# Designs tried in a protein design chat: VHH binders against F-box/kelch-repeat protein At1g67480. Part 18

Target 1, 376 residues: F-box/kelch-repeat protein At1g67480, of Arabidopsis thaliana (Mouse-ear cress) (q9cag8)
Amino acid sequence: MQAFALSGKKRIVNHGMCFSKGNLDLGSRLSENFMDDPLIPGLPDDVAKQCLALVPRARFPSMGSVCKKWRFVVQSKEFITVRRLAGMLEEWLYVLTMNAGGKDNRWEVMDCLGQKLSSLPPMPGPAKTGFKVVVVDGKLLVIAGCCMINGSLVASADVYQYDTCLNSWSRLADLEVARYDFACAEVNGHVYVVGGHGVDGESLSSAEVYDPETCTWTFIESLRRPRWGCFASAFNGKLYVMGGRSNFTIGNSKLLDVYNTQCGSWHGSKNGLTMVTAHVEVGKKLFCIDWKNHRKMSVFNAEDETWEVVALPLSGSSRAGFQFGKLSGKLLLFSSQEETGQCTLLYDPDASPGTQWKTSEIKLSGSCVCSVTITA
Below, E stands for the ipSAE of ESMFold2; O stands for the ipSAE of OpenDDE; V2 stands for 0.75 times the mean of E and O plus 0.25 times the DockQ between their complexes.

## First folded at step 6 (VHH)

Design c48 (framework vhh_vobarilizumab_d1; at its last look DockQ between E and O 0.15; V2 from the best seeds 0.00; counts 0 for: pae E 14.0 > 2, placed apart)
Fold by OpenDDE, look of step 10:
Parts: sequence; structure tokens; C-alpha cells
Structure c48 (fold): chain B 376 residues (1-376), chain A 119 residues (1-119)
Amino acid sequence: as target 1 above (376 residues)
Amino acid sequence: EVQLVESGGGLVQPGGSLRLSCAASGFTFSSYAMAWYRQAPGKGRELVATISYGGSTDYADSVKGRFTISRDNAKNTLYLQMNSLRPEDTAVYYCARGEDEWYSGYDYWGQGTLVTVSS
């Protein structure tokens, strides 16, 4: 009569401690009260904003340290508008440089005279390639890209923002789809991301738009054809996407896809470029360096959708790559190669024929990866 | 003369399957990328799937996981296997030849075959 000892497994009911949601509300209430304080005691806030707008751009971080309200004002889109109206806008050039060892990337800043300012704080996140940079509302965005992890390329959806007024980095909302080697441009205060490679290396047709007001990415109409290595520019409220390849087609695309932001639709033409190593928008023109010929600059005129070719004043091997900068309506050509001693070239599109090219005194501390110009 | 002739279209119920074929002639089929396009009533023509001369494939997001593009170079025939068909897949489907050069356009099109997905 073997007594089967029924070992009663006491079900330890893990009473899940309901962490009461109570404490998150204290942070939101403190943020509303500082808005009731005068920006500058004894002045209306509109007048106070005008006073602050007269402060040199280099002092913006200090202003942001005064109080929460000052910080809020200085980082606002409105503040740039006030400065514009006051005639106080300053144009600065931001350049991501890579050292000779390829291990250290840093952002360098130059004023409108090409004088070096203090470097940016280190950019958050891992070192990436295939990312894009764009300016929106006086802020620098570094979007997506890829990194090598354990021998494999890993696509990123990470987005980082640098506030030029506060001299600080922050993380924005992730893209809906991680990608690298895609097209990106700002159009009417929105950031568009188009195509690229996905997480599996596939060609993407998907496109997303970021709204800074809602801090959200949203899908828009996809491209007619998936493609990577495409580039984008913006003119007259339209997004222009050119170039690129796909995994399944032969060769590069010369298709120009134009997204109308008002109607939310794509239109296409055959009047595009294939792939470029560099591109920059100045006014209503797009300047491009073709990937096959680094001694010619292709110029797109968005008004009539025509192309012209401008020869670079360079002799020797066509293997030297360039990246663009822009400052005061002029183009800067930076060498992408570590060749010590290459002078920065300057192209003035408004100069008389035959006098457009000059040498610039601007010198970088390393090879140019990318650049943006921010006016604030 | 380059010719592309689509076949296999018809009426199918939702959730059903259909296989389209495109017979190619007048060119070296194995040397060209090929694609399927579709045009729904009142909509523009859209890319559905592509296949390189080497057999690499890509798909529109709307058909990914449901459609399979393939080719038989010996038969000069392009195929589109369509599974889990939906009413929104209703369209005229076109076969297209990719351009031979580094220009990734499509230069020849078939007359199309109608696919109707309805209950």
C-alpha cells in the first residue's frame, strides 16, 4: 500500500506589483509653470525675444543655460524667425571630418568667414556609414545608416538631432524602416527619406516623412521602383529623387522621380542622373559630382528642369573624390581623400564666366565625410 | 522584332492563386532583366516584381510574400506566381523588358493580361 505522496506544488501566485503610474505626472506639471514667468522681468515677452535675438549665435548655449524659458525660446523655430526679422541671422558650416586613421569622426564648425569655431560634442550612437544628414528648423539631423556588427551590415533606424542653439544632441523617433544608402531631403519643414537598402540588403521602395511638430515618421507613397544609392533635393516645395540601383536591374537609373507634397503623389521623368558622389543645393540649382567622372560637375536647374555641365579646374587623376559645402551662396569642394595639401576650391555661381573658380583658405582637420550649412 | 505576350490572366476568388506567363521573342531573353507591372482601373501603372538576368528578384511591398517572379531562359518565358490573391490585386498585368545598358529602364511592354479577383 505505497502512499503516493501527492506533493502539492504550491503555485506561488507572483503578485505582480502594480507599479502605480503615479510619479510620471510630476514632471509634466513642472514644465507648464515656467511659461508664466516673464522671459525678461519688466519686458513683454515679444520685446524680450527681440532683445535675445540680438545676441551673437556663439552665445546661444549660454542663453539656454539661464533658465528653462530662455532655453525653450532659444531652441524654438520662432527664435530663428525673430532673428531673421532683426537681420541677425548667422550662417555656419558644419563639417563631419574623418582623421587619417579613419577611426575618429568629429564635427567641425566654421563661421561665415571660414574661421573655425569650437567642435560639436561627440555624436551619439555607433559609427555608421550610409547615413544622411539634413537640416530642419536650424537643427542637424543624422538619419539611419548602417554599421558592421560581427561581420554583417546592420541597418539602423536611429535618428539623432543636434540643436545648434543649445549645442546638444538628442535622439528622435526611429524610422519605421531601418535603412542605409537612401535619399533624404528637407521640404517645407518636413524631412523625407526615400529608398535605400533594408535590413536584409534588399532594395527599398518605401518612403517616409518626418514631422518635427508631431515628432513622428509616416509612410508616404512608395517609389515606382525600389532603389538604393539614390539622392534627393528639394525645390519649390517638391522632392526630387534621382539615381540609384536595384538588386534586380541592370545598371543605374537615370529616372527622376518628383514628389508633390501637396497632392502626395510621385511623377517621373527620364531627365535625371545616375549616381553621384556628392550633391548640394544652392538656390534653385542642384550641383552634383558624377560617380564616373569626378572632373565634371552637373548642374540641375529646377526652374526649367535642364542640366548643364561645369568642368572642375583640376588636373590629374579623376580618382580624387569630393564633397560639397556651401557658404554665402558659394560652393566649397572638399577633398574626400587624405591627400595632405589639397586646397579647398570655391565656386561662385554668380561670378562672370571664366572667373567662377577660386581657391578657398578653408582647411579641414581631416577628410570631409559630409557637410551642412545651418542658418540661425 | 521584340515581342512580349502575356497569358494566364482570368477570374479568381479571393485567396486563390494564379500563374501568369510572358512569352518573349525577338531578343536574347537571358541577357535582360524582366519585370511585371500592373495597372488597376483608375490608377497608374505600378511595379509588381523584377528579376535580373542572373535571377535576383525584388518585389513591391504590397505583394511581398505572396507573389513570386521567375524565369525559364530555355523557354524564353517569364512567370509570376500569384498566391493569396486579394481584390486589390485586380489589374491588367504587363510584362516588361529591362534596358540592356546601365540605364535601368524598361523599353518593351506586352499587351497585358487581365486579372480579376472577386467573390
Scores: ipSAE 0.018, ipTM 0.416, lowest interface PAE 6.5, mean pLDDT 85
Fold by ESMFold2, look of step 10:
Structure c48 (fold): chain B 376 residues (1-376), chain A 119 residues (1-119)
Amino acid sequence: as target 1 above (376 residues)
Amino acid sequence: EVQLVESGGGLVQPGGSLRLSCAASGFTFSSYAMAWYRQAPGKGRELVATISYGGSTDYADSVKGRFTISRDNAKNTLYLQMNSLRPEDTAVYYCARGEDEWYSGYDYWGQGTLVTVSS
């Protein structure tokens, strides 16, 4: 009933805007509606929330269709907390794959056992490259990127999110600066984007932060030097920016830029890596694959800020491309040249030496472009 | 010990061409990224062109379409073909070796070869 009431009159407003009032069509005061609509008749709302937390994640879209109050609850940060305390969190793997023709991208979804779930609806907007993906508040964000126009790459500022409760895509506020090949990570519930290339291909030093509560992007302190082709990882409330190039360093940069979100300032050192084609955070460690040598991983330990090297269990040419995923504290290694995912490997960083690598039965329908893991 | 010896510099009229060579010894040349830098009078060194161990190239905007970097791993030699030379290309040109198998930084430099574009 509630879904029918919204579809005809609020479609444009509800779909394209992150709003501090919320997409639940709620007033500034919830108290007026709360008195007329208990979550479950005969139960206090805090008990009712615990009952709802027992529902399998696959049913969240159905729960959001019951009424406005149920939709508000299942979309809330508090609901994820209640599910965590109840031991009901479910970890799903989301992989963006490209078909054999190299033309179409789609999101495939798998549970923690590798069982395929339904695919996501197609992403809105034109096909782009150089975008970044991130998870915040249990939602998948696809940020910016570029597309080819008349032989030139044109940067985008578009931001889209996938909401698991609604099983739909919507548009969030644009970045202040259109960018591609930038660094992106989530730190303490906020999304950071750093550097990249702008609309005229210029190298950027600017950085922005997204606050989901205000639904806005705002600038933070810029890097001291422009940086592009880089990536970011988050550890202990800090944003670590590595890899890529800067106009002011020779070749690719070993510069490590670290933003302390509490102090609002950058610090730099030469403790980074130069060229990285894949990275993933697992636990307190960052795993990277060097562009030139796909036979090893460089592993950054966030606690002591040191690097170590781990050999990959691969033979033959070093030219095969790889992408990472993560699942249950373990690292997945996808081959970008294998359309079926038959080369998927699993690495357990906590297992005994000599037993850390295993084959995985996870199979993709195409080449992995990127992946995220969402727990809800 | 690592040695990089540049040659091929000289005096050239505007619009002319030169080819620079860098003879490398004391290391496995084919395993390293290489670059050309230049230093104009009174300026700092600036990057001109880079080439990876696998032959991938990149260029400063000011030289794109005019300069071509190349390497001959059998002869342990790095080249820079410079066409359509301009007075602002006047500089000492340096051959540099990368710190690793990719041009992420440069740990050895040659003595340089002077290129003068005048008259």
Scores: ipSAE 0.000, ipTM 0.195, lowest interface PAE 14.0, mean pLDDT 79
Fold by ESMFold2-Fast, scan of step 6:
Structure c48 (fold): chain B 376 residues (1-376), chain A 119 residues (1-119)
Amino acid sequence: as target 1 above (376 residues)
Amino acid sequence: EVQLVESGGGLVQPGGSLRLSCAASGFTFSSYAMAWYRQAPGKGRELVATISYGGSTDYADSVKGRFTISRDNAKNTLYLQMNSLRPEDTAVYYCARGEDEWYSGYDYWGQGTLVTVSS
């Protein structure tokens, strides 16, 4: 792969301009004269933006097709702020599903009540595994991963972005180091990737951060020890990396590596969790499914760094495939078992003890690969 | 008394294979993670392969795809199957016991078994 041979600002030129910079589509330049025109004739722009903010989110692609100035407004960070102040923000769930046989992977979209809205346009590029998905600035990023080529796993550095307001895909700058099975999380508007497997299947200690404003990846301080199969969660401006293995790990790792984004340094402790098959953040808590015991969730409270255990109401196969989602401050547990088929459970952490679990009306078209929640 | 006794080393030609064994005694073998280390003349000890009490394995990049670590808890024995041997694999191979995950140190070591890969 040529992607890991590129560095610095040259990647922006070679891979095209990032769509978050200047809030302009590639090839859609705004002149100063165009920017001087009113959004809606007869209204000040601040009042016009308030009027546009009242439109349901599902209409944003249509609004963006009216003119380039409306397109610019709809995709801007400022517009999310205007909608928040108007009480118009909408929370949508995006789920990547795989049909039986591993063909026809697709992104499905659901509203805050779990009602199916649409499917995304096909994701560009080759099908990959070991990739990570993250949300930054109302945009969905699909990062890296690997392909099987001639019997060997080939690590990728590709990064793709989906604009949730305009229903379109674009390509961002590649990672500095191709990787798969790495940890990934968004912290204060920046995307962090840590560890994983590299081009030759080697365990990586390197870490990188993406800045949507500069559209660049830059290295941060590396982990003391390489890790793969690890995961990350973000709390209070810090990145928490747990789980996984390395050449210095005998089995499952309880090492917790914490990166402080303000001072740019790593700290370690043994207060982490062994190998995790699924995880999700809700509020100040991290919910995990331990691969050893699929009948329990391990819950991490980032405020005091304590763990508790919550029983799962599921029975049957001990090797059930689990994935999490979150919607309206509640957990969704997507499960696929040979005996029971596909089902979705809802966990409300704020409900009284013994009433937290319910069956969800959400029905997926296939097995859940991953999910994200986007508010805009 | 914890004891680890390695065997199976010897002289082999490049491209050949050897299987090393480590007989463990004096502790509950099935409850501990185990590892193989090697040390070539004039070099430090290198971690070669690890196996958890649950059977999860990991390998140094230099041996990945060529070496296989395994255990037989009924016989209290650790194994290292070495295929496609190279001159640079020449070293004394040590069996080691570990107590903790994410731990680079080991508390007990065997006396080692010499592997020489030469034509």
Scores: ipSAE 0.000, ipTM 0.190, lowest interface PAE 13.0, mean pLDDT 79
ESMFold2 (binder alone), look of step 10: mean pLDDT 83; pTM 0.832

Design c49 (framework vhh_8h63_2; at its last look DockQ between E and O 0.10; V2 from the best seeds 0.00; counts 0 for: pae E 12.9 > 2, placed apart)
Fold by ESMFold2-Fast, scan of step 6:
Structure c49 (fold): chain B 376 residues (1-376), chain A 119 residues (1-119)
Amino acid sequence: as target 1 above (376 residues)
Amino acid sequence: ELQLVESGGGLVQAGGSLTVSCAASGFTFSSYAMGWSRQAPGKERELVATISYGGSTDYADTVKGRFTISRDNAKNTLYLQMNSLKPEDTAMYYCARGEDEWYSGYDYWGQGTQVTVSG
């Protein structure tokens, strides 16, 4: 545990083990969290951590149940570093699927070869739409969104965290502003939320950043123009916000808003993309389904801010639901159409031209809502 | 085939309330963004309110805080609840199906329902 002196008081923050707002201040409990004993009897802690790092990822929940010290180690940022140095990192794909009834959704987990491993425990809280998912410090965050209550759309500020090492959900600090259909991305270990619709359906320009070390949301400079239905990607310490529309504009925005996390300011250009139905970041590129003509995939290179186009092999309906995933440096395209059923395509950017697309053996149990990749 | 049928219009006193409805058929209603537009005599058609397939709403500044758009996907019906009506709200109200998820345009609309606010 790290101890910080804040405003004359000591607080403990456990490497992204942030819980609901009520659990953020551990100053009064310091004595119970003091770690004097060795991690493994007879071994220095550095050597013990190296030994624990060799254990397969699937055993982490069991390791975390041994004692508080092992629990702390397994969920720490340092442990990911030790595992990387040991060559033991494992990449798993997490997919949120919705069944044919549209009422039951669940998280399913697959390994780097696409083989099914497990399902997550049920997500806490009410069923929501317009929420965003993001990974920070090896933890899955499910942020905000909205639900229908008594015929009215109600915006949420709730934030939930799934710890892949402990296989458990917890509640984090709420957003300062309830929102849905907003942009969200992780930049340098911090989570940014931008825009969306607020409690009365109004278009938002406000933005907030989450610091896992302090377990708090803080406002940053607002967008120059309100924006909803937008999305975000992170490249080189910057947050790129694209797509969507502002309040009562008939057309989509081609505006690209870029936030520099170092200097804390927004810059705009008109080099953004409109009509985006799905997006994913793979390596240094952003892949977007851009439905203008023939359902093409538009690819953004953040290093030179250029766009290229990749043809999709599917003809299908323009209203078909598509979602992206990524696994082992490759793009997955999930689709579910009434006439063809569920299918998954794999795009390998490193394959020779004309051979980049192939059918994937990955079979989802339902329609893909969203997906994330977590390496631990 | 594809049909959008508006109803619920009428004469209402200034300060009153009225709900207009749109019954959709011939397409998968739940998959489309929907909107309400209005046109007063001698004026261009104004987009009033939109709702995405996910339920996200947007409103013209002229009606914010007074109008509420909603949808019932089980009944394939779109609603516009109009409160604190003003004479300036007098118009033919049209239900329209969005061209895309963000209602960047529309590809189909109904025959309209007349709303007249006296006062």
Scores: ipSAE 0.005, ipTM 0.221, lowest interface PAE 10.7, mean pLDDT 80
Fold by ESMFold2, look of step 10:
Structure c49 (fold): chain B 376 residues (1-376), chain A 119 residues (1-119)
Amino acid sequence: as target 1 above (376 residues)
Amino acid sequence: ELQLVESGGGLVQAGGSLTVSCAASGFTFSSYAMGWSRQAPGKERELVATISYGGSTDYADTVKGRFTISRDNAKNTLYLQMNSLKPEDTAMYYCARGEDEWYSGYDYWGQGTQVTVSG
């Protein structure tokens, strides 16, 4: 119930009262709640929401510019639910690319047909590396990382959110601990960050969780030992942390740290990987590219916790770094090897063996740094 | 072909010092991380000290400040200097090789050398 919007960025959730320039009898209103006005004059709000749910996603920024109430509705979880029930959800692919100089980046956006739409507004803050991206509540979060300041590598705690419905960036609460090269994933509407390097380059065992409703980060149980250069995936309410390094381990096993979000504790498993250059979840499977061998994917099936191998359709001795995207239940593999021609591969895990690979017509304007897929 | 041979174990009184060593052969010693682990009777094996190929060290909390790991790449030898020994340090001590210069794991262990601290 805050009556005025303040641009100081505290939290994203605002219920505001309306002031207008044409107020003639302001003192007699008691406390007018703008959210009580009808969405569309002459229609019950339930009917109006169903009408708005039929509008193509590309129009959401213009809908959000009509007034505060329309902006609130377009951002709401109820609106996404109404769109889902109406069969109107649209899946878009967001890819962060870097130019040939490695200095400028931009977010490219594609629809479910792979057609390029636009670039996002520039991300606030300095260019960083070692950050992570995640999707929660239909919004893209860009979390932490590091940058070079006066010849020194400086860890960040900054968190930025892109709202796909409003086409705008905003700043969220900082992490409790600045970090880079950490693991990050979403589990049941909450965002987890684990490990990495801290402000002095120190290896971290700490972990934190973000609750979008309270807009706060809080610590969870730390890892038993520090871990960096790692990644995370989520399956069945559990956070799986894999990959990376720890100078202090036992035995000859590949450590997998698993956090059960219901009981708030970690347990170890020997069924992990040590280092990957790319990963993505599709369905109940996790697809990984091993940094030592770029000619295969290691595929983890979360249901039975088994690994299998899928060879990449590469010819000759040429090697390419890959990054993943996903679209419509299929994998996209973006190659950093882009001299000429088509370099994007498409993998359908549900197709018959021998027909799972195709080339894709999707072309990026630079090297893929990361990608997310957002349905709204 | 690949061999890790520990030596230098024995009986020592509490508060004393002992150095154990590990002679490595059959691989390029200087390219691997190395470590020491120990196993007391009825206990699980625990990693007590590690050293990277570049000489960076790490220690279990129970031995910090008392134990020093070192390596001599010219002699293919790993060392553990143990000072201020306690009866709780009584264990079989094993030399270990890391799986890879960049991996955080160990893929080969020696037969061990017994260290007994009388108290």
Scores: ipSAE 0.000, ipTM 0.208, lowest interface PAE 12.9, mean pLDDT 79
Fold by OpenDDE, look of step 10:
Structure c49 (fold): chain B 376 residues (1-376), chain A 119 residues (1-119)
Amino acid sequence: as target 1 above (376 residues)
Amino acid sequence: ELQLVESGGGLVQAGGSLTVSCAASGFTFSSYAMGWSRQAPGKERELVATISYGGSTDYADTVKGRFTISRDNAKNTLYLQMNSLKPEDTAMYYCARGEDEWYSGYDYWGQGTQVTVSG
């Protein structure tokens, strides 16, 4: 008589407490449209913007801290326009410097008189080489490059932006293709990236354009031939790509590729320059230091499309490199060598023949890696 | 028909010398820049030497001082004298015809000749 122990499995009816998701819809309502508030109480916003435009550039970060609307206005492209109209634009020189140990990179800022201002916040991301810097709409962009990771060179697609008005870094959209040692220039408010080395060290022919309005990179027509180490300049709404090397050429290319931004096509010319160690645009002129001879500056005139050579007033090794700066329509030549004590040279393109070269009192804290001039 | 035919490749010991040749036909050889390229296993093809129609020469840094490019226009033949060969010079070597000048690129290639340098 096997006693069938009816083990009554007590169905624990888990009363699923329907926690009524109370509509914490409370978060959506506080989108206080700060844009509806007056910029300055009692003033129309256009007048208020004019008032703000009269504030010295050094105070912009403080202005951005007042309220969200002020921050929005101060960082806007429109604000630069208002300042221009008011005659309040200030030109500042931003210089990336490297210390003697090569481990500490810092952005230094100087005003139009060459006086040192406060340093920038640390640039985001790892230390890189082969990157490019460009200015667009009063902002500094640091684009791509490469770094050594575990003994391998790694190309980057990272793009960082420094807002000079807010004194802050932000990350932009990545490039479509990671690259280093490429050509870069701003043309009509767009940033163009051309060529370089890719992730496997291959030479690239691809080119991309960044639109600040859409915050997107888009491919444009590729170069006819892949090249790295090329540089770019912009004149008359066109992108000029010069120099560089490829696996299909010996030495440096003298080919000039010109991109027409209106028709979206490349045109080739033989009137290019070889690789340069430094280049800078001042007005309608392109100033270049040749990679083989650092005692000669090549100058391209975009008006007549001619080249001239200007000798540097320096003696000694032709391998002593320079980087360019520009301030108030003048060129600054910074030594790229760690030798503490070299004077900054100043070249005035508008000065009388024989008087173009001067010594500048501008001193950097380290060797110049790169520089940009930003007007705001 | 345009033809570039390479010859002279082979096995050579490190430190040795070798000359490769390229016979050109089907075009006016004397009017074109010529070059030599090479491709090692697992590597991209690279240009190593160029010679203009006028006889001006240029070399890749890796071969400069060791290799000499020359041409005989009467024989429609391009040469590459390779001295002080290294194992890293092991590659298929290709003759190339320039598009315009030696810096403008190359548009035609031969079938190649194998050069192997033993360490």
Scores: ipSAE 0.009, ipTM 0.366, lowest interface PAE 8.8, mean pLDDT 85
ESMFold2 (binder alone), look of step 10: mean pLDDT 82; pTM 0.826

